# VH-VL binders against p58978, part 25

Target 1, 218 residues: p58978
Amino acid sequence: MTNTEIFNKLTNAIVTQDIAGCAKLTQEALDAGISPLDIITKGLSPGMKIIGDKFEAAEIFLPQIMMSGKAMSSAMEILTPELEKTKVEGEEGTGLAITFVAEGDIHDIGHRLVTTMLGANGFDILDLGVDVLNETVIEEAAKRKGQKIILVGSALMTTSMLGQKDLMDRLREENLRDSVKCMFGGAPVSDKWIDEIGADATAENAAEAAKVALNVMK
Below, E stands for the ipSAE of ESMFold2; O stands for the ipSAE of OpenDDE; V2 stands for 0.75 times the mean of E and O plus 0.25 times the DockQ between their complexes.

## First folded at step 9 (VH-VL; framework fv_retifanlimab)

Design w2 (at its last look DockQ between E and O 0.43; V2 from the best seeds 0.00; counts 0 for: pae E 3.3 > 2)
Fold by OpenDDE, look of step 9:
Structure w2 (fold): chain C 218 residues (1-218), chain A 122 residues (1-122), chain B 111 residues (1-111)
Amino acid sequence: as target 1 above (218 residues)
Amino acid sequence: QVQLVQSGAEVKKPGASVKVSCKASGYTFTRYYMNWVRQAPGQGLEWIGIIYPSGGSTWLDQKFKDRVTITVDKSTSTAYMELSSLRSEDTAVYYCARLPYRFGSPYAFDIWGQGTLVTVSS
Amino acid sequence: EIVLTQSPATLSLSPGERATLSCRASQSVDSRGNSYMNWFQQKPGQPPKLLIHAASSLQSGVPSRFSGSGSGTDFTLTISSLEPEDFAVYFCQQRSNWPYTFGGGTKVEIK
């Protein structure tokens, strides 16, 4: 099979919630010499995007998206050790990414993907999890003042955007704003919003998030 | 009992300012967003803005950005809406309404204040 | 902003009859499998009362004769059998995007 065929099959495995197939194909891809990053960015992530879009369009329901998430997780269990190996040989000095989901929000699929992609691209990762208080984010940023840090927050609901604004305000109040980069994502997050709250960047998906983060940290 | 209690009716002249209060009780004030909505006599409902009580961050409808200020006092669990440069068109009943943001809670204005009539007349 | 159009503006019915109220959005109010459409009842001199959230979820304490349906841009509130206390104004409201917006309302009046 060509690499393209393998990627398409991976995408389809996610879309059809084929958990066992996804794991198998992931291993096959690795065995074929395909990089873990390519497996994620060209095979798995496109599938999750499709699932996300379908879910938003009410074409599929929560059980299906959960199953797709499980398929993704099964693949990531295989890929994570390989990614760690690559990181050791990767670029130095990328920085620390502190990732979190906004307070009140427990949606973690996108968050996990973003976190994984950041790690795969050379970032050290501090994953604060979901339903994270801004105070916690501020504390972690303060502890690491002087380090190269990017805060990566997810907000999936419009209301959670206020938390982002609050975080930015707090960073300024605590004299931390200049010591960190700030990237926010989520369905309701726009470039206009980023400008309004004085953040550095946004991204539409996990793959883009990694690229944008790299650029912001340069 | 969960409730929002608003300040009393106001009569103002054009160009003046009004500040309406909304006192929350029976729940954790900082765990809900607070919204302001108004309703002109015999008209529909108009959303004004929202505040995150925990941090104080606000977002306002573009129509009100230059005239409305929403604030909170966490120590008294009270939200405020101040509207300046009052016009006759601002005559309305103003409501505060809480909005849960935690997953698993109804995504709606489930508790409302009793409303505050603001009359703007020359 | 998302514009919500309710129809009809006025609905004249008798007690015991079925009421069907429509709310159409200028764009989809769905996100991540949820429809962020709410329905409120308002009686004279009172604040709005939440009836339905997430398009079809009945608020606690609301009678079962009330039901909500729909997704995307088209939503319906149904009262299976009108009671005298149900004659009021009903508003739909979306929280999908800022600014939050309300429909113009449907007045359910006694025939």
Scores: ipSAE 0.452, ipTM 0.753, lowest interface PAE 1.5, mean pLDDT 92
Fold by ESMFold2, look of step 9:
Structure w2 (fold): chain C 218 residues (1-218), chain A 122 residues (1-122), chain B 111 residues (1-111)
Amino acid sequence: as target 1 above (218 residues)
Amino acid sequence: QVQLVQSGAEVKKPGASVKVSCKASGYTFTRYYMNWVRQAPGQGLEWIGIIYPSGGSTWLDQKFKDRVTITVDKSTSTAYMELSSLRSEDTAVYYCARLPYRFGSPYAFDIWGQGTLVTVSS
Amino acid sequence: EIVLTQSPATLSLSPGERATLSCRASQSVDSRGNSYMNWFQQKPGQPPKLLIHAASSLQSGVPSRFSGSGSGTDFTLTISSLEPEDFAVYFCQQRSNWPYTFGGGTKVEIK
């Protein structure tokens, strides 16, 4: 089976919500010597993009995207240990990354990859998951006031953007803004938006996100 | 039944202010953005701004930013829009309209209030 | 801000005729393969009523004679065979970016 065939099968397993098949194909890809990052970026992520686009267009609903997410999670459980084998530690300590997908946004394209890449680059991880209330993010940041913290939020939809502004507004109200760094990523997020809401950074993809987070935390 | 019920018509003098209310029922108020839109008599629709009811954060069209305040009261499921320094050209019907931001919903203004006529006359 | 231009301003037709309404955006309202264009119907003394969302998705309870099409900057609302209740003003609206904007409207009136 060629690498292209394996990638196509992985993409299809995500699209058709084949949880067990996705895990099996992921292991087969590893056994064939395909790098964990290639499996994610060339096989799994394209499937999640297809599903995310269908969800955005209201062609599918919560049960279907949640099941595709479970297929992705099943693959990531296999791949995360392999990615951790290449972990790089920062000499000055990197801090805690609190990762989440905002309330009202359940498109989780790349969230797990971003979280994994942050961990592989030396961050301690607190992964809050998807559909996360701003209140939860605030509570976790408040508990850890005094730690070196970066909040890493994702948005896939324009409608999630006011929630990002609200998080920044509430961080200021709770006197936590200066206690944390904040970065937001995802398709609708731009440098202009980051400046408008008073966040610290954005990134175009998961690998860039880890690099940007390291720079912001220096 | 999902419903938005607005406060009654208002007549104001130039320079005054007006506060329009929009009471929501039949749905979880904090799970939908609330928008305000106005329409001058015989004219088109003009978007004013949006509020995130969970936290109260807003985004306002620049042409209204210095005269409009949009707020919510979560305990009564009510949104408010206050427009200050009224001018004759502010005479319009003011609507509230909800916008879903949850997956599986149409991402459009699917429910509107009945409208509140604000008349500004000298 | 994204300007929406509707044409024609007025469309004078008889019941049973086909109505074709145009909406052009000053820039693309597409994002990640989706078109963020909606269509509303408004009758005198009433709030707007949502007909079409996401360019072509018919809102529940809206008659099938209404359809929407288009992508990018060019969008069309079609009423295949006008009924007496369809004589109204129609607005397009984009939700791609803030500020959300509406077209100037197309009045469909009885000839």
Scores: ipSAE 0.360, ipTM 0.713, lowest interface PAE 3.3, mean pLDDT 86
ESMFold2 (binder alone), look of step 9: mean pLDDT 93; pTM 0.948

Design w3 (at its last look DockQ between E and O 0.54; V2 from the best seeds 0.00; counts 0 for: pae E 8.2 > 2)
Fold by ESMFold2, look of step 9:
Structure w3 (fold): chain C 218 residues (1-218), chain A 122 residues (1-122), chain B 111 residues (1-111)
Amino acid sequence: as target 1 above (218 residues)
Amino acid sequence: QVQLVQSGAEVKKPGASVKVSCKASGYTFTRYYMNWVRQAPGQGLEWIGIIYPKGGSTWLDQKFKDRVTITVDKSTSTAYMELSSLRSEDTAVYYCARLPYRFGSPYAFDIWGQGTLVTVSS
Amino acid sequence: EIVLTQSPATLSLSPGERATLSCRASQSVDSYGNSYMNWFQQKPGQPPKLLIHDASNRATGVPSRFSGSGSGTDFTLTISSLEPEDFAVYFCQQRSNWPYTFGGGTKVEIK
């Protein structure tokens, strides 16, 4: 079986929400000597992009993308330890992405997609999870002042937007604004809003988030 | 009981200012956004702006940005909206409305104040 | 800003009839399978009252005869069998983008 064939099978397992099959294929790929990064970037992540595109096109709905997210999470459970064992040194890293959701459980799947895609594109990850206070984000950024950091917040609803403004205001008050890049995404977030609050970027969807973050961190 | 109680009706002359209060009770004031909405006589509803009571940050509709100030007093659980340089077109009932933002809550204006009629006449 | 257009402006029906109220948005109010459209009832001399949140979820205490449906740009409020207390104006409201906006209203008058 070629590496291309196994990548296609991994992609299909994500797209078809085959949670157990995805985990088995991931382990088989590892046993075959395929690197964890290649498994993610060439097999799993393309599947999540396909499912994200289908969700945007209203071809699937929340239950289906949640199940694909579970398949991805199952694979990442296997791959994360292997990535930690094989962490590579080399060219200076892309930076640390501090990812968070202010609002709750339903955002967790989209948040995991964004976080996974950032990691797959070379970011180190600090995933703060859901229901995260601005104070917590500030504290984690302050601890790491001087590092190459992007804050990545998800706003599925307009109600999260005022919290984004508050976070930007607090970053300025704490003299941390120039220490970090700030990206906010979600349906209500526009370029005009980003300019208004003085943030750095928005991502229109989870599939674009990593690309936008890479551009911001250049 | 969850309640928003607004200050009483006001009659103002053009060019004056008005400050409407909205006192919250029965819930944790800092866990909900507070919004202001107005309704001219016989007209529809018009959103004015929103405040995050915990941090004090606001966002105001551009048509009011230069004339409206929205504030809170956390110690009294009271929101305020001040509208300056009043015109006859500002005659309306002004409502405060809370907005949940945490998961498991209705993401809508679930509780409204009784309304404050502001009449601007020469 | 997102413009909400409600139709009809007035709906004149008898008790027991089905009422169907339309709200159309100038752009989609959806994200991730969620629709950010709410519905309010306003009776004369009273503040608006929340009926439906997020397109289809009845607020607490709202009778089952009220239902909401739709997605994207097209939304519907249905009253399956009109009661005399349903005489009121009904507003749709989007929370997808600031500024929040309301439709112009549909007045339901019971014959």
Scores: ipSAE 0.012, ipTM 0.546, lowest interface PAE 8.2, mean pLDDT 83
Fold by OpenDDE, look of step 9:
Structure w3 (fold): chain C 218 residues (1-218), chain A 122 residues (1-122), chain B 111 residues (1-111)
Amino acid sequence: as target 1 above (218 residues)
Amino acid sequence: QVQLVQSGAEVKKPGASVKVSCKASGYTFTRYYMNWVRQAPGQGLEWIGIIYPKGGSTWLDQKFKDRVTITVDKSTSTAYMELSSLRSEDTAVYYCARLPYRFGSPYAFDIWGQGTLVTVSS
Amino acid sequence: EIVLTQSPATLSLSPGERATLSCRASQSVDSYGNSYMNWFQQKPGQPPKLLIHDASNRATGVPSRFSGSGSGTDFTLTISSLEPEDFAVYFCQQRSNWPYTFGGGTKVEIK
């Protein structure tokens, strides 16, 4: 099989919630000499994007999303050890991504995917988890002042967005805003919102988040 | 008892400003968002904006961004809505309504103030 | 913004009859398996009262004769058997996206 064929099959495995197939194909791709990063970015991530789009279009529901997430996770279990090897041999200097879900929000599927994608793209990861206080984020940013840091916040509820604005205000008040990059995502998050709160970027999905983060950190 | 108590009715002239208060009691003020909604006589409900009491951050409907300011006083558990450059069309009952902060609670305006009538007349 | 259209504008019924109220959204209000649609009851001179949250969940103290259903863009509030105290105006409201929006309301009046 060509690399393109393998990628298409991976994409389809995610879209059809074929967990076992996804794992198998992932291993096959590795065996074929395809890089873990390419497997993720050209095969798995496109599938998750399709799933996201279908969900927005009300063509699929939460159970399918969850199953696709499991398929993704099964692949990542295989890829993670390989990615770690690549990091040791790869270029240093991408930076630290501090990832979190906003206070009051416990939806972690997107957060987990974004975190995984950031790691896969060379970021060091500090995952603060879900329902994270802005105070905790500020504290972690302050501890690491002078380091190359991007804050990556997720909000899946409209109300959680207000926490993002609050975080940005507090970063400015604490004189940390210039020391960090800030990216926020989630279904209700728009470019207009990012501009309004003075953040650096947003992304529509996990795959884009990694790309955007890399660009922001350049 | 959980309740929101609003300030009394106001009569204003066009071009003036009005500030309505909403005092919360019976619950932790900073664990709920506070919303403002208005209703013109005989009309439907119109959402104005929301405030995050813990940090003070607000989001307003675009229609009101230039004329409305929402604030809170955490020490008194009171939310405020100030509307400037009043017009006759601003005549309405203004309500404050809380919204749960955390997942797991009903995501809805479960507690409302009694409403404040603001009349704008020349 | 998400526009909510309620129908009918007025519903004239007698006590004991079934009431069916519709709310249509200009776009889906679903997210992560939940429908972010709420229903309120309002009586004259009173603030709105929460009836249903998240499309189908009755608020605390709401009688069983009230039920909500629907997903995506189409939602329904049903009153299985109207009581005299149920004659009021009913509003749907979405919280899926900013700004929050309300429907125009359905007045349930006595025939």
Scores: ipSAE 0.354, ipTM 0.724, lowest interface PAE 2.1, mean pLDDT 91
ESMFold2 (binder alone), look of step 9: mean pLDDT 92; pTM 0.939

Design w4 (at its last look DockQ between E and O 0.60; V2 from the best seeds 0.00; counts 0 for: pae E 3.0 > 2)
Fold by ESMFold2, look of step 9:
Formats: sequence, structure tokens, C-alpha cells
Structure w4 (fold): chain C 218 residues (1-218), chain A 122 residues (1-122), chain B 111 residues (1-111)
Amino acid sequence: as target 1 above (218 residues)
Amino acid sequence: QVQLVQSGAEVKKPGASVKVSCKASGYTFTRYYMNWVRQAPGQGLEWIGIIYPSGGSTWLDQKFKDRVTITVDKSTSTAYMELSSLRSEDTAVYYCARLPYRFGSPYAFDIWGQGTLVTVSS
Amino acid sequence: EIVLTQSPATLSLSPGERATLSCRASQSVDSYGNSYMNWFQQKPGQPPKLLIHDASNRATGVPSRFSGSGSGTDFTLTISSLEPEDFAVYFCQQYSNWPYTFGGGTKVEIK
């Protein structure tokens, strides 16, 4: 079948929550010589965008988008080893990514994908999970002062964004701001917001997030 | 027994400042945002700003940014709002209101203080 | 800033009648599977009281005669059969974007 047909099938597997089919199609795409990055950006991510749009429009609910996320995760379990084969030997040019979903938020569309993409691009990973207190993030950063660190926070809801501002304020108060880079993502996060709170970057999707993180850490 | 108790009414001259307190009891102070809202006599409600009590960070409506300061004292579970350079149009009842922010809780001003009347007159 | 326009400004009705209050937002307040619109009741000399959160969910202790509906930019508060204690001012409030804003209110008064 053509690469376009494979990408369309991957997209549809995400949209229809076909977990096993998504994994199978991912392996078939790899066997056909399609790069892991193309599989993600041209097949899988468009499906997650469709599902995210439906969730935003109240056409589907949290259980359905979580099932599409599980389909994505099954594909990423296959793709992660392949992405690691492309890791550059220059380990000194990477660092530690501390990833988390904001305090008060227990779900993040794409948080696990962002974490996986960061790891595949050479970052060491400390995944703090969801509903993470700013205090916890500060403590982990303070323990590793002197290391090359990027904080990668996610928020699904506008109600969590004051917590992002608070994290930046506390980093300054603890004299840690210059010790870390800070990146925030999620649908409500804008470049204007990043500038307002004095963070370093944002990104629109997981593949972009990994590239932006690498550039910020240069 | 969730309660917000505000300081008493104030009468001020134009150009002065006022500081209103809001003492919380019956709940964990740092687990809710605190907001300030005012209402001029016979008029609607106007949101002033929000504070995250755990770290003290705020976001203030630009209409008030240069004149309002919102703070908390975690040890006494008390929020404060100070409004400076008072004008006659600042005459209003000032309310504190708590706001849940955790997923699964209603995101709405569920508990309000009793209100503090601030009158600005020469 | 999201402007909320309530109509009518005054609604004169008798006890037992159905009240229908409208709130229109200057832009959509929907996102992430939710409508970010709340409704409050206020009586003279009292702070506002939460009635409806997230467009359609009754707050704890609010009688079933109160219901909320709508999405996007158009929202409605309905009181199916007015009781004497329901004659008050009603405000809608959005939390989609800062600054949070309130509508100008609808006064429900006894005819």
C-alpha cells in the first residue's frame, strides 16, 4: 500500500481507538521503511489532533480521548526503541528533562508523548506524573543544581496556568531560575503567556516540543 | 463550617488607600484560589484579581494593576486587598471569594465573604 | 475581555410562572469539553450565591426548579416555577479567560 494509505490508516486507528490495530499498522509502517518521525508526524499526530478537536467541541468525552491516547501509547512502545537508535552520541549536548502535568490537573493529552519524544531525542527523563505540586518540581531542581535541566510542564485547563506563573516566581525566589530552562505546553499556553511569566519556550505538539527543548538547551 | 470573614466598613477621602482583610476558616487555605470582586451601589459585579495562596502569585485586571495589591498570610489563613489612589467611583462593596482549582471540583466562586463597604467621599 | 450581555434587564412575573434568563458572550466560552459559564443569585444586602456551574450543573443545595443550558456564546437560566424567594437579581459569569467577567444582571421581580 502507499505511504499515504498507511498514514491515513494510522490516523483512523487513533480516531477509532483501535489500540491493537494502531500497534500493528505502526510496525507495518516501520517494515515498509517509513521513518519513526514520519509515522508520528504524518500518521499518529493528525489522529490525536482530530480527537483533541472533538473533545474541545464536546463531541467526545474523557474516556474516549483516553482510549485514543492508549492507542498512541501502544504505537510509541514500538517507535521508542527505533527513535533511540537515532540518538546522537553527543550526550553532553542534552540534559535532564523533568516532565509533569500541573498541580490540580490529573490528565494531559500528549504528556506521555512529549516525555517519550524528549527521551528519544537524548534527554534523561524524570517524569513526575500528573497533579504535581510546584514544591515537588522546585525540590527536584534544587537537588540537581549544576546539572543541565529543562522543566517541561503541561496544563489542560486555563485554571492551572496561575500555577505556572507561581512556579516561575518561586524559581526566582529560590535563586534557581538561572539553573534551569522552563518550557510549558498545552492548548491554553501562548507565546504571550510565556513572555508574561518569564519562561523560556512553548511548543504546539510533541515532536516540536523535543526540537524546541534541544534548541533551548544549546 | 467553611467561612470567609472580612474586615469592617471603611470611609476614606479621595487619594487615600484602603486595605481589606479576608480570614478563611474551615478549609485548607492553600488548596483554593482567592479572588476579589467589587460591586458599586445598585450595580453589577467587577472582578479585580486572583491569588494563588500557596506561593502568593497573582493575576490582576489591568484596570486595577497600578493601584491594587493582593497578598496572603498563610500562617493566619488571611487574604488582603489594598487599593490606592481612591476615587469616588471606587465606592463599592468589596468581596473575597474562594475558587476551587483541582480537577473534579466545580470551578466557581462557591464561598463568599460578607462584603466590606468602602465609601470614598470628600 | 469577554463581554457578557444579559437580557432582559428586568423580568416581571408572578409566582408559579416560568422564568427564562439569557446571557450572551462576545466570544465562545467553550473549551476542553466544557462551557466556562456560571450563574449566581443575589438578594439585596447579600453576597452572590452560586446556582449553576459549568453551564448546566446545579450547585449543592440548589432546588431542581433551577436549570442551566446553552453552549458557545448563548446561555440560558430557567426557573421552572417561581417561588417567592426566587425574586432576586441573577448574574452570569465566565471563566474562560482572564479577566473573569460578569453579566450586567437580570432582575426578576414580582408582577
Scores: ipSAE 0.369, ipTM 0.695, lowest interface PAE 3.0, mean pLDDT 86
Fold by OpenDDE, look of step 9:
Structure w4 (fold): chain C 218 residues (1-218), chain A 122 residues (1-122), chain B 111 residues (1-111)
Amino acid sequence: as target 1 above (218 residues)
Amino acid sequence: QVQLVQSGAEVKKPGASVKVSCKASGYTFTRYYMNWVRQAPGQGLEWIGIIYPSGGSTWLDQKFKDRVTITVDKSTSTAYMELSSLRSEDTAVYYCARLPYRFGSPYAFDIWGQGTLVTVSS
Amino acid sequence: EIVLTQSPATLSLSPGERATLSCRASQSVDSYGNSYMNWFQQKPGQPPKLLIHDASNRATGVPSRFSGSGSGTDFTLTISSLEPEDFAVYFCQQYSNWPYTFGGGTKVEIK
């Protein structure tokens, strides 16, 4: 099979919630010499995007998206060791990504994907988890003042966006804003919102988030 | 008892400003967002804006961005809505309503103030 | 903004009859497995009262005769058998996106 065929099959495995197939194909892709990063960015992530779009369009429901998430997780279990190996051999200097889900928000699917993609793209990861207080984010940023850091926050609820605004204000108040980059994502997050709160960037999906983060950190 | 108690009715002239208060009791003030909604006589409901009491951040409907200010006093568990440059069209009952920030509770306006009538007349 | 259209504007019924109220959204209000649609009841001189949250969940203390259904763009509030105290105005409301918006309301009145 061509690499393209393998990628398409991976995408389809995610879209059809084929957990076992996804894992198998992931291993096959690795065996074929395809990089873990390519497997994720060209095969798995496109599938998750399709699932997200379908879900938003009410073409599929929560059980399907959860199952697709499981398929993704299954693949990532295989890829994680390989990614770690690649990081050791790769170029240093991408920076530290501090990832979190906004206070009050417990949706972690997007957060997990973004975190994974950032790691796959060479970022060191500090995952603060879900329902994270802005104070916690500020503390972590303060501890690492002077380091190359990007804060990566997710909000899936409109109300959680207010926490993002608050975080940005707090960063300014604590004189940390200039020492960190700030990227926020989530369904309700727009470029207009990013501009309004003075953040650096947003992304539409996990794959894009990694790319955007790399650009922001240059 | 969980309740929101609003300030009394106001009569204002066009061009004036009005500040309505909403005092919360019976729950942790900072664990809920506070919303403002108005209703003109005989009309539907119009959402104005929201505030995050913990941090003070607000978002307003574009229609009100230049005239409305929403604030909170955490020490008194009170939210405020100030509307400036009043017009006759601003005549309405103004409500405060809480919204939980976590999914564990009904994610809806479950508690409302009694409403504050603001009348704008020349 | 998401526009919510309620129909009918007025519903004239007798006690004991079934009431079906519709709310249509200009775009989907679903996200991450939830339908962000609420229903409120309002009586004259009173604030709105939450009836249904997240499309199909009855709020605390709401009688079983009230039920909500729907997803995406189409939602329905049903009153299986109208009681005299049920004659009021009913509003749907979405909280999927800012600004939050309400429907125009359906007045359920006595025939």
Scores: ipSAE 0.716, ipTM 0.863, lowest interface PAE 0.8, mean pLDDT 92
ESMFold2 (binder alone), look of step 9: mean pLDDT 92; pTM 0.940

